# VHH binders against q9zpq3, part 6

Target 1, 317 residues: q9zpq3
Amino acid sequence: MVTLIVATTADPASINPAAALLAMPGWTAGPILPPDIKSFSNKQTRVIQHDRSIVKEDDLDLRWEEATGEVVDEVIFLSRHTAVSNRPALTVHPIGVLHLKDGESPPQGGKPGWAALPSTRIGPWFRLLKKMAEAHGLVPEFEITLEATHHGPITNKPTMFLEIGSTEEYWKRQDAAQVMALLMWEGLGLGGSEEVGKWKSETGKRKVLLGIGGGHYAPRHMDIALKDDIWVGHLLSGYSLPMEDPTQTKTTPGENYIGGNWRQSIKAAFEATKASFPGGEILAHLDHKSFKGWQKKAITEFLAEESINVGKPNDFT

## First folded at step 15 (VHH)

Design n3
Fold by ESMFold2, fold request of step 17:
Structure n3 (fold): chain B 317 residues (1-317), chain A 123 residues (1-123)
Amino acid sequence: as target 1 above (317 residues)
Amino acid sequence: EVQLVESGGGLVQPGGSLRLSCAASGFTFSNYEMSWVRQAPGKGLEWVAVIYSGGSETDYVDSVKGRFTISRDNAKKSLYLQMNSLRAEDTAVYYCARMTEDWDFGYYGMDVRGQGTLVTVSS
């Protein structure tokens, strides 16, 4: 079983961390995937480099298996982060396109109403990245943060994005690229130490964060993700929870019906999180201040109907 | 400061054509995916087309596929939408948008800033 790391050749925030990783010991050339995708191998790890938009190359995990016979265990994407604020950041996040209804076209890749299996490494590697960025003098210049679930491409195995942002000056930063490479090196155990963030179906109960609400950088959920031993699943920002205001609709369904995709979004994110963490204790953590009263009531009732446990900060230990 | 200036709208008969333009300034145009977004009278925003930063990869909402072509000129910092075989339902104000990943802003990461350009398709 292999870990597939995906980089794009035109994006310095992608190719530079990949190049920094490939400069470390143990890499050999691998096969060329159609049409002209280079690959490299080191122990359980495979790096591929393609020249398309990172969100448009679907099913790379299955395509690797078809070309090589090797089963992919997880996918890690190296990418740039762009932001209106232009603030420097190093980020980690799961992917999905939960705001779109079936049949709608996804401009940022993926497929409508879909949540990828989240990588189990999101929480542990976010914490490790923060430590490494601090140790290498990147803090406070770079903000080290999670991002809420968003965009594609389509994957079939546990997935996460690692990003450098948020402008060309920072995408090109070699010290940031080196820290991302070190994260992957240590996190995958390529230097001989034990890898970080692999989920083991052992006998222990372990708590998994499912984030509900808040903004793109998940500020309230970040407080939970910084706790030791907390696993991170999907993080549903307000944009992944479209809720139609019942007081603003002229011809609305019955009084207790709240329109929008929010139920389907929560269900898809919960099921994907559950699938990545067999036997895990999934706790929905609500960013209460991001919701109006009618939204909180609807979400809380839906979580109860689905038997999805709610966790307050002290429940994450 | 980021500026996006749309132009090229007008009154057109069904079956006609228009070419929309968007002049961009205040950011490195070639680093960003760009989209056209439209707003029909009394309705919300609807994504129409995206072109990726390299200029060769594109995608469209199904209702315009085969009729509209998005393009860009990175040297001129300009975005275009060639609209053929226009229909009454294409009537809308069209906006260009810079795409960013901090989806707290704009319309699901589509940063709409300009006044837009009105396209009216009517007999």
Scores: ipSAE 0.741, ipTM 0.893, lowest interface PAE 1.3, mean pLDDT 92
Fold by ESMFold2 at other seeds, fold request of step 17:
Structure n3 (fold): chain B 317 residues (1-317), chain A 123 residues (1-123)
Amino acid sequence: as target 1 above (317 residues)
Amino acid sequence: EVQLVESGGGLVQPGGSLRLSCAASGFTFSNYEMSWVRQAPGKGLEWVAVIYSGGSETDYVDSVKGRFTISRDNAKKSLYLQMNSLRAEDTAVYYCARMTEDWDFGYYGMDVRGQGTLVTVSS
């Protein structure tokens, strides 16, 4: 069972954390993947270094399996974060391209209407990252935050992105790179301690956050994700929930006449979350302020129709 | 302040060619993926092409593959779109966009800021 860590050689926010991790004990050279992708091995962890744009490198999990015979259990991408605000940040997020309809081309990778299996480590590693960043003096300079589900590449196993943002000055920060390396070192148990964030359906708290609404940095859902032992699945911002305003659209009689991809988005995100957390109690947490009344009504009715439980903040205790 | 200035549009006959340019300033151009997006009359924005920061990887919407070529010159902080074999359906205002991951802004992470440049393809 292999954890595949993916670094992009041209991206300092990717290659620098990878280099910091590889400087720790126990790494040996691994096989070369087509076309000439270098790899390194430590216990069940594999680091690969590639030179293409990360959102274009589809199916790295399957490609690893084909080249080596080793089954990949999860994929972790190391990447820069870019933002209009240019604010420094360390982020964790699941991936998917939920706003596009079948047949549309995905400019940031992935495939239309798709949500990757979310890594089970998103919640636990977000909390661990926050503690580590504080302990290493990166807070408050860096915001430590989740991001809503977005972009590719295509993966087939549980996936998350770990990012350093949001400008070149911060992408190159070696103290941030070291904290990301420490997160991976401790989180994967490479130093001999127990790893963090593996899903165990028979023990512990089994509540899994499915975020509905809000902005890119998931402010209302972050309050939930900071609670002890809460697992995090997909986080659907408003951009992943395209809804057509019924006052501006011709309507026909019948239920479910509100157009847009929002139903398919919620269903895809729910099913991917469910698949990553077998036996888990998935609770949809709505950022109510992000919705107009007609949107909230439609979403609430759809969730009930699909038997998707809604969780208020107190339900995550 | 991020600034993107498009140029090179005009009126052409079907089958003709145009080359669009975008002059960028206010950010480190070479660090960002760049896109062209377009807006046909009465329609919403449509992504057309992306070029990644290294300059060698590109992708296109299916309707323009083989006809359009996106390119960049990082030293000149410029983005280009060579449009060949133009069709009436290509009529639109074309915008260049800087791509960012905070998708609250722009068009799904495509930060459209310029006035655009009008391309009209008519017989």
Scores: ipSAE 0.722, ipTM 0.883, lowest interface PAE 1.3, mean pLDDT 92
Fold by ESMFold2, look of step 20:
Parts: C-alpha cells; sequence; structure tokens
Structure n3 (fold): chain B 317 residues (1-317), chain A 123 residues (1-123)
C-alpha cells in the first residue's frame, strides 16, 4: 500500500516542498503514470510532479493502481493557499464540495454534495506542523491552521491538502517549504522513526472531531484539534451548511422544515469521517456563535435524529 | 486594493454575440484562477465559467457549454467571456471574480468586486 504525494511544477508552494523532500535520502525513479508522468519512490511513498491543475486530477489514486498494480493507501496534495487577507499561513485540510446539490457544477473540482475520505493524519500532522513551525522560527509570522472542508479533486482514498499561503512572496519561502518537507519526512517515517497519524484498527475508543459551523479557518474547532490525541475528520464551515431562513420561505405555523443542503452536508461529512476512522468515537462539535437560534435548533435535532453524538470541549479529553 | 472592472455588455438579439472584458488591478493577475459569475433579474448569483491560472484549462456551467468561451491575457491583466448563440435566459449582470480558497468571502471564494456589466438578450 502506498502514499501518493502530488505536486504541480508551476506552483512554488507545491513544487518547493516536494523538491525539498526529494533532496532527502532514499529516492529512486518510480513507475511512470500515464500518459508520461514520472514519479519518485522512497519506501511506501510515491511523489508525482506534474504540470496540470490539481483540482482536475480526479481519481488519481485509482489511476495509480491501474497503471502500477500498487494499492493506494492515501493521497496528500501540496498546494498554495490563497486568501483575501493575504496573511502568511501553513494549512492542513480535508476536501469536499458540500454546498452544491446533485446536478450542479463545481467550479473547483470535486462533485456536488460529496466529502472525500479525510486523511487520518489531519489532526496529528496539524499539531506536528505547529511544533515544527515554532521550532524553525516561522511563528508568529505564519499562522498555522486547519481549513474547513472545501473543493476537489475527486478522490477515493483518505485525502488531505498541505498548503503554504497566502501570496507569491510566501508561496516561494524556502524555509516554509523545508518545514513542509520535514513534516512529510517525519510524518511518513521515511528517516526510520515511527510514522505519525496512522489510524490503527485495534482501537475503537479514540475521539474524532467532526466540526459543525464556524468560518473557513475553524476557530472554535482549532481549540479542540490542538488537544493531545484528538483525531480530526471533516470541518463544515457555514458555507457548507446552506440553510434557508424560514422567515423568507413559505412555512406553516408548527412546521419545523428548514430548507437547504445542510442535512445532506452533515450526513456526507459524517459518513466519510466514520469510514476513515473505523471504531472511532465521532463527536460533532458545534461552533455555537456561528448559528442563529433557529439554525442551532435544526442542526441539534438533526444530529439527534441521525444518532450523531455531540461533543462539548471537555468531552475531547 | 483589488479592482475588477467589467465591460462589454449591452442589448443583443437572441442568437447574437457579445464579448465581455474584465480589467484587473491590485494583485498579480497571473497567479489566480478567474471566474465569471452572473445574476439574472430577481435571482441569486450563478457561477458561469472558470479559467485556471495557466490559461489552458477551463470549465463551464452546463447551460453555457458550447456557447461561451472564457479566456485570459495575463500580460494585459484581462479576463474575457465570448458569448455566442445568446438566449433570453442569459440576460443578467455579469461579474468577473478572482478565485480564492477563503470561501468565507464572496460567492464561495469567488471574489466579486466590480459593478458588473449588463447583458440583455431581447427580440
Amino acid sequence: as target 1 above (317 residues)
Amino acid sequence: EVQLVESGGGLVQPGGSLRLSCAASGFTFSNYEMSWVRQAPGKGLEWVAVIYSGGSETDYVDSVKGRFTISRDNAKKSLYLQMNSLRAEDTAVYYCARMTEDWDFGYYGMDVRGQGTLVTVSS
């Protein structure tokens, strides 16, 4: 089983961390992926460098398996982060496109109403990245943060994005690229140490964060993700929970229907999270301040109907 | 300050063509994916087309595939939408947008800044 690391040559936030990783010991030429994409191999890890848009590389895990016969265990994408604020950041996030209804077209890849299997490494590697960034003098200049679930491509195996942001000056930062390379080097155990963030099926009593609400950088869920031994699944910001205001829709007195895709979003994210963490205790953590009263009531009732357990901050200890 | 200025709208008969332009400033244009977004009268925003920063890869909402072509000129910091075989349903204000991953802002990360340009398709 192999780990795919995917980088694009035109993106310095992608190619520079990949190049820094490939400069470390143990790399050899790997299989060629059709049509003519070269790869590099080190133990269980495969690095692919290509010149196409990452969000258009659907099913790369399956295509790797068909071309090489090697079963893919997980996919890690290296990318740039763009933000309106332009603040420097190092980020980790799961992918999915949860706000669109079936049949709608996703402008940044993926498919409507879909959540990828989240990488089990998101929580542990986020914490490791924070420690490494601090040790290498990148904090407080770079914010080290999770991002909420968003965009594609379509994948079939546990997936995460590792990003450097948020402007060209920072995308090019070699010290940030080196820290991302060290994260992958140590996290995958390539230097001989034990790898970090692998979910082991022999335990079923570990707690997994499913984030509900909040903004793109998941501020309330970050407090939970920084705790030791907490795993991170999907993080659904407000934009992944479209809810129709009942004062703007036709409602009957006593009717509790709240329109929008929010139910399907929660269910898809929960199911994908559960699939990545067999035997895990999944706890939905609500960013209460991000919801109006009617929204919070609807979400809480839906979670109960679906038997999705709610976790308060102290339940994650 | 990021600025996006749309132009090229107007009144056109069904079956006609228009070419929209967007002049960008205040950021490194070639680093960003760009989109067109439209708002029909009385409706919400609808994504129309995206072009990736390399300039060769594009995608479209199904209703305009085969009729509209998005393009860019990175040297001129300009985005274009060639609209052919126009229909009454294409009547809308058209906005260009810079794509970002911070989906808290704009229309799911599509950073709409300008006044837009009105396209009216009428007999």
Scores: ipSAE 0.707, ipTM 0.877, lowest interface PAE 1.3, mean pLDDT 91
Fold by ESMFold2 at other seeds, fold request of step 17:
Structure n3 (fold): chain B 317 residues (1-317), chain A 123 residues (1-123)
Amino acid sequence: as target 1 above (317 residues)
Amino acid sequence: EVQLVESGGGLVQPGGSLRLSCAASGFTFSNYEMSWVRQAPGKGLEWVAVIYSGGSETDYVDSVKGRFTISRDNAKKSLYLQMNSLRAEDTAVYYCARMTEDWDFGYYGMDVRGQGTLVTVSS
């Protein structure tokens, strides 16, 4: 019913796409969300702007519902992307802090061992963003990519981040901000066109990608996500799958147990993905080259134990 | 080239105080969240504190809350850690880290790059 778009005032990669969207027709001032967060309304879309770190404001979906009585259906965050490489990028990703165990402190927001409900729009909007970026001359300068699941804030409704990276020069790029605004405009159907990426459990292709392994930019999973009509859930990079090397542990010979919290990570990501895609066929896609043999064996056995189906690329057609 | 130079470590007794500094260069300091990370003898890295780019928001690992204060001076491109009421378990090499979102590198997005500064807390 309500799509909540969140921007922050100090981040040009956040406030500029929000401003570009708000410059389009149909926006009116909305209620003030405590403490003093301004909002704007267009049809079922609400834009809020706040002045804190984007990972620090937890539960904005529930706080919107408490303040207004309107049920939030999904949350979209607009943010900068930072990278050691400084490479320009436009990105889409789910959020979560899957590598931390209960009781550990999450320096990038969220909560330990948690995966947010992934937005159903991640796959469809990633494909739409790539097409729009190409049509507007941003490719190949900007890499258009997914990111693996990471960071907070805490949310309770389906969530994704849309980001512009990776340095101040690119965060401020108005052509990138316009493409992000156009993505939201068309993707949410605000101009009267059919919206993109709404889940319907009773119609269409129901295959949902759960990415297992690989690096932060999910290169093997992106090949799957580019296929027509594929939905994208969580994407677990190697950093979300802490696995203890059995050759470095004092373990009785012959045991198949592999330590680390990788099981909890997979289970949390699977359950969150399942909750966002009721009736969907969730297929775990493994980036096989990112795993040693002992890791792949342990993961494959755990997926079977949990009744999580494995999908090869051809299973996503 | 990103450079981070830590200083201010030393030997102190329990209950003592130290102030760590980190001089940053090779990037626009004010655009990035910054962290302190530590490594106790024989242990892995542990995040200690983060300060966000605006300088007004901070977070700490539970074990140091109320004792340590992270701060920054964007004009001087410097990060600080005021450590009070030091305990033996705070003994570690302390590193300054720039935070980025491509978590393939560093310690979950905390780019530990300097030599660190040794803090030893003992009677």
Scores: ipSAE 0.732, ipTM 0.889, lowest interface PAE 1.3, mean pLDDT 92

Design n3
Fold by ESMFold2, fold request of step 17:
Structure n3 (fold): chain B 317 residues (1-317), chain A 123 residues (1-123)
Amino acid sequence: as target 1 above (317 residues)
Amino acid sequence: EVQLVESGGGLVQPGGSLRLSCAASGFTFSNYEMSWVRQAPGKGLEWVAVIYSGGSETDYVDSVKGRFTISRDNAKKSLYLQMNSLRAEDTAVYYCARMTEDWDFGYYGMDVRGQGTLVTVSS
């Protein structure tokens, strides 16, 4: 019931949407968090403005509780998106660093083999963002897209990132910042309407997408996420599924063992998704084009072994 | 076009020092986190250090903490790696990388595109 929105003061794609949101009615100054982090309150929502690199700011949900006595129920990060393509985008995504093995260092924050609890709002807010961006003339200039699960920081409550990309010109766009602020305003019900994207557990009725494979922007999974009433959990791109090619002699002879961290990645993402959607029907959707035959076979067999249901596009509603 | 040019490698004795440089062009250098990654002979890439765009925050792989220092000069669009107390296991080709979030490219978002600079630590 308490939503913590995190803005980074040095990031125009973060601080500008936060400023646009804070310009709307109902905000009051909140406590100062250690070391010197300003906060603001409106109904169930808390906004903090910190000045460090966001992937290094672990446990902000617990740190809020420690400083104020108030329990955080979810975390939303506002951030810039960077891309090799430099294409303009508005994005939504869960976080995690599933590709790392125990003992490896996480250059983009998080911890090895970890998937955060995904925000239940990822699917519904992705659809709402698309509608708002269209209504405000940002499409087709900005692509409205999901991103696959990646990076930290460490969080303990359901988490998502909202991003504006992908270059300085676009990070600073006031119209994009205003649409992100409107998304948060309407999505959190701060203007008095019903909020969007809270999970309501019903047996056998609500399907949750677990994306397996594909590239960073999850094009095949996005078609499913655009369907009405589909919830979105983790989205594992190929980089989250390290698989050792058996022809390269990385496995022992005999048993058909495929090395790499891919099994642990799938299980961590599934368990985190399940924890965010109690009573939900989790369906793994495979991006077939992203896998060689031996990879798809290994993944399909593992999903069956773990009793993780596979969904074809038509199985989603 | 994004360009990253590494220099400063060479042959050194164990316990010696080297300073690596990376000249960046084709993008607004101060807007991006930057990393050094290395590749030992016959091995895969290994992340070494990151410096964040503000220049005040850094992080390192455990094996180099206390020995290596990453730094940047945003006005000169340059990234540096001061390497002290070098060991044989530090022998590698060192690359600088621009960090981006579209992890389809490079090494988990570390955009490695230069020729690298060879560091050989041997007696």
Scores: ipSAE 0.752, ipTM 0.894, lowest interface PAE 1.2, mean pLDDT 92
Fold by ESMFold2 at other seeds, look of step 16:
Structure n3 (fold): chain B 317 residues (1-317), chain A 123 residues (1-123)
Amino acid sequence: as target 1 above (317 residues)
Amino acid sequence: EVQLVESGGGLVQPGGSLRLSCAASGFTFSNYEMSWVRQAPGKGLEWVAVIYSGGSETDYVDSVKGRFTISRDNAKKSLYLQMNSLRAEDTAVYYCARMTEDWDFGYYGMDVRGQGTLVTVSS
């Protein structure tokens, strides 16, 4: 079973952290993945470098397996972050395109209504990244944050993105690239220490956050994710929960239906989270301020229908 | 400040062609994926096409595939949409958009800032 780290050569926020990691001990040249993707090996870790848009490079896990015979355990993408604010950031997030209905085309990769298996490392590595960024003098200049679930590519194994943002000046920052490399080095245990963020469900019930609502940077859910021993699944921002206002929709008398793709989004995110965290206690945490009363009622009732437990902040201890 | 200025719209008969242009400024154009989005009368925004930052990868909404071609010229900081075999349902205001990952802004990360350019397809 291998961990696949994916970098693009044209993206300094991607190739620079990969290069910093490859400068550490133990790397050897690996096979060429068709058509011409270069790779490197260190223990169970494989770094690949390619020159295409990363959100359209579907099924790299399966293609690695076909080309090499090695089974992929997880995928970690290194990428740039872009934002209208241009604020410097180091980010971690799961992927998926939950707002799109069947038949719609995904401009940022993935497939309609789909959520990837979230990496189990998202929560633990977010906390580790925050500590490392502080220790290396990147805070408060860089914000250290989660992002809500968004975009592709399509993957078939637990996946996360690690990003440096938010402009070319910051994408190129070598101190940020070094911190991302140290995160991967320590997180994967490549230097001999215990790795961070592998899911172990054999003892005690572990709490897994499923974020419902809020904005792109998940501020209410980040408060939960900063708590010790909290694991993070999918984070559904408001844009992943399209809900049709019942006062603006002509409805048949007696129907309780709130239209929009929000039910399918929640269900896809929950099932993907459950699959990544066998035996885990998944708790849906609602960002109440992001919902009108009718939305919150509909979501709460749907969660109950689906037997998805709701967690308040105190339930994550 | 990011600026996007669309041009090239007009009135055209069904089956005709138009070429839209977008002039970009205030950011490093070659670093960003770019899209065209449109808004038909009385309807919401619809994504039409995307071109990735390297310039060779593109994607289109199904209804325009084979008829529309998105392209870019990074040296001129310009985005283009060649529209052939136009149909009445292509009537819309067309907007140029810079793609960002902060999906709180724009249309699912498609940062629409310009006035748009009106395309009317009618006999």
Scores: ipSAE 0.689, ipTM 0.868, lowest interface PAE 1.4, mean pLDDT 91
Fold by ESMFold2, look of step 19:
Structure n3 (fold): chain B 317 residues (1-317), chain A 123 residues (1-123)
Amino acid sequence: as target 1 above (317 residues)
Amino acid sequence: EVQLVESGGGLVQPGGSLRLSCAASGFTFSNYEMSWVRQAPGKGLEWVAVIYSGGSETDYVDSVKGRFTISRDNAKKSLYLQMNSLRAEDTAVYYCARMTEDWDFGYYGMDVRGQGTLVTVSS
């Protein structure tokens, strides 16, 4: 029944928010997770601090359960964000490695063809983070954004990443670390307030965004995620939807087969989203500008074949 | 301006060895994971190896495990690939890549910028 927060001492954007959170009231030392991972406990929350690359430490949820007997319900990773643009950012995202097929090796952790269970808190905490960043004077210097589903490590419970980017100057920003700590403090209800973003299977009318297409920062899907009461599952960028151009590949005459791993990517992301949101109404939202006509047709037909509902912006109300 | 300059390629017989180098400039080298990526004739890009920013963690595509060793020298802003027991199927142009988490760029976040260095394994 625990929330596991994971930090690494190798990364100031990871360890500094963890340290800021641990400076708040109510923390006690917890067990050492093998081999030498320190832990801290406050109510339902456990913070662990390791010293390796955060995408390479697999199965920390299962390892916690094996070492302590406590069931982990969700995992939250604290990490740096890197980008070619070097723009300062605070980000939230689900994880997965959808573009790789069985037998391919994932250089950024995870496993091929896999979408982790998305944290139900992604949407609500994205909105809360935006509010807190504004209140603490970090906007407009920091952009507050979602990221599309990408990388590992491997987890077995609902997961999200919280990140500070995008250069060493900003990874080290203590005011950003404090805002991330406040997000976790308030979001998990550690100060006694109502927690934010916990899913309750109370209605099948609750809308959950499954993003299809667009770039890494999901600009069209972010418009949906900013709406009140909208939950966010996986966000599949174009890089998670490999589609073979039929005009450049000769196929068997008479077949309308479009190769690439895109069908498997959509199914994996949909099933993981559905599993995290029992009773939720999953709506696929397409970033139409990111697709050529033949891609849009193929994706739309596949969604219909799989009974995956498509949502227009006004359907997210 | 980020620059990556590869060197050390050449013609080698099967079973031979080569050591590739990459000189980096225009960014704080020690802050980034670095990769080698290759492109065989008629094929797309293939990731070969990654070394994480701390320098102690590495990973490899299965086909090169035990034969190739990636390393880095953060003081010299240099990345290396020691290639042993070379096979004909290792023939490719090898590129040095800076890793970022913005996967819109490069090859799934592997920012390939240099001309590469050609490795040809044949008699």
Scores: ipSAE 0.698, ipTM 0.880, lowest interface PAE 1.5, mean pLDDT 91
Fold by ESMFold2, look of step 16:
Structure n3 (fold): chain B 317 residues (1-317), chain A 123 residues (1-123)
Amino acid sequence: as target 1 above (317 residues)
Amino acid sequence: EVQLVESGGGLVQPGGSLRLSCAASGFTFSNYEMSWVRQAPGKGLEWVAVIYSGGSETDYVDSVKGRFTISRDNAKKSLYLQMNSLRAEDTAVYYCARMTEDWDFGYYGMDVRGQGTLVTVSS
């Protein structure tokens, strides 16, 4: 089974970290995927380079298996990060398109109401990335952060994005590219050290964060993700939790019904997180400041109804 | 300073055609995916079409497939929407949007900031 790393040749924030990784020892030419997608192999790791929009390259895991006979274990995408603020950032995030209801067309890839299996490496690699960025002098210039779950493409195996942002001059930063390559090198154990962030089914109370609420960069959930031995699943920002204000609609107030796609979003994210972390203790962590009282009450009641445990910061020890 | 300026709207009869333009400035246009978004009277925003940064890959909301064509000219930093076989339900203010990943702003990562251009389809 293999780890598939995906780079986009036209994106310097993608191809430059891939090139830095490929400059390290142990790479050989691998199979070619149609149409003419080059690959490289090092132990269980495969790097592919393609020239299409990364969010439109659906099912690369299945397509790799069809072309090569090798089963994919996980997918890691290398990409640029774009932001209105233009601030430099190094980011890690799961993917999904939870705000769209069934039948809608997703402009950012993926599929409506869907959350991909999150990579188990998100938490551990976020912490490792922060250490490496600090050691290589990238902090405080670059913010080292998680992102909330968003966009596609469609994948069938545990997935994460690693990104450099947020403008062209930062996408091209070779020192950032080198840190991302070092993250992948050490994290996948390619130099002979123990790999980082592999989930193994085992007994115990290994805690998995399911983030509920907050903004795109998940500040309250990052406080949890920085703790030792905390694993990270999906992170649902407010934009993934559309909730209709019952006082401003013609619904029947007091029936405890809150419209919007928020229930489906939480359920999809929870089930995908559960699937990626067999035997894990999933704890929903609410960014309380991001919710009005009626929203927090509705979410808390729904979590209880679905038997999804809520974790306060101290429950993640 | 990112700016997006829409133009080309107007009054048109059902079955007619119209071509919208969007002039972009303040960013490297060719690095970004671009979308058209519309807002019918009294309604929320609706995504209409996206074109990816390479210019050849596009996608559309189902209600406009086969009738609308999104295109871009990276040298002129311009985005276009050719609208054919217009229907009354296409009546809306149309906005162009730069696609970004900071979804706290804009419409789910679609940075809508112009005044838009009004398209009215009426007999």
Scores: ipSAE 0.698, ipTM 0.876, lowest interface PAE 1.4, mean pLDDT 91

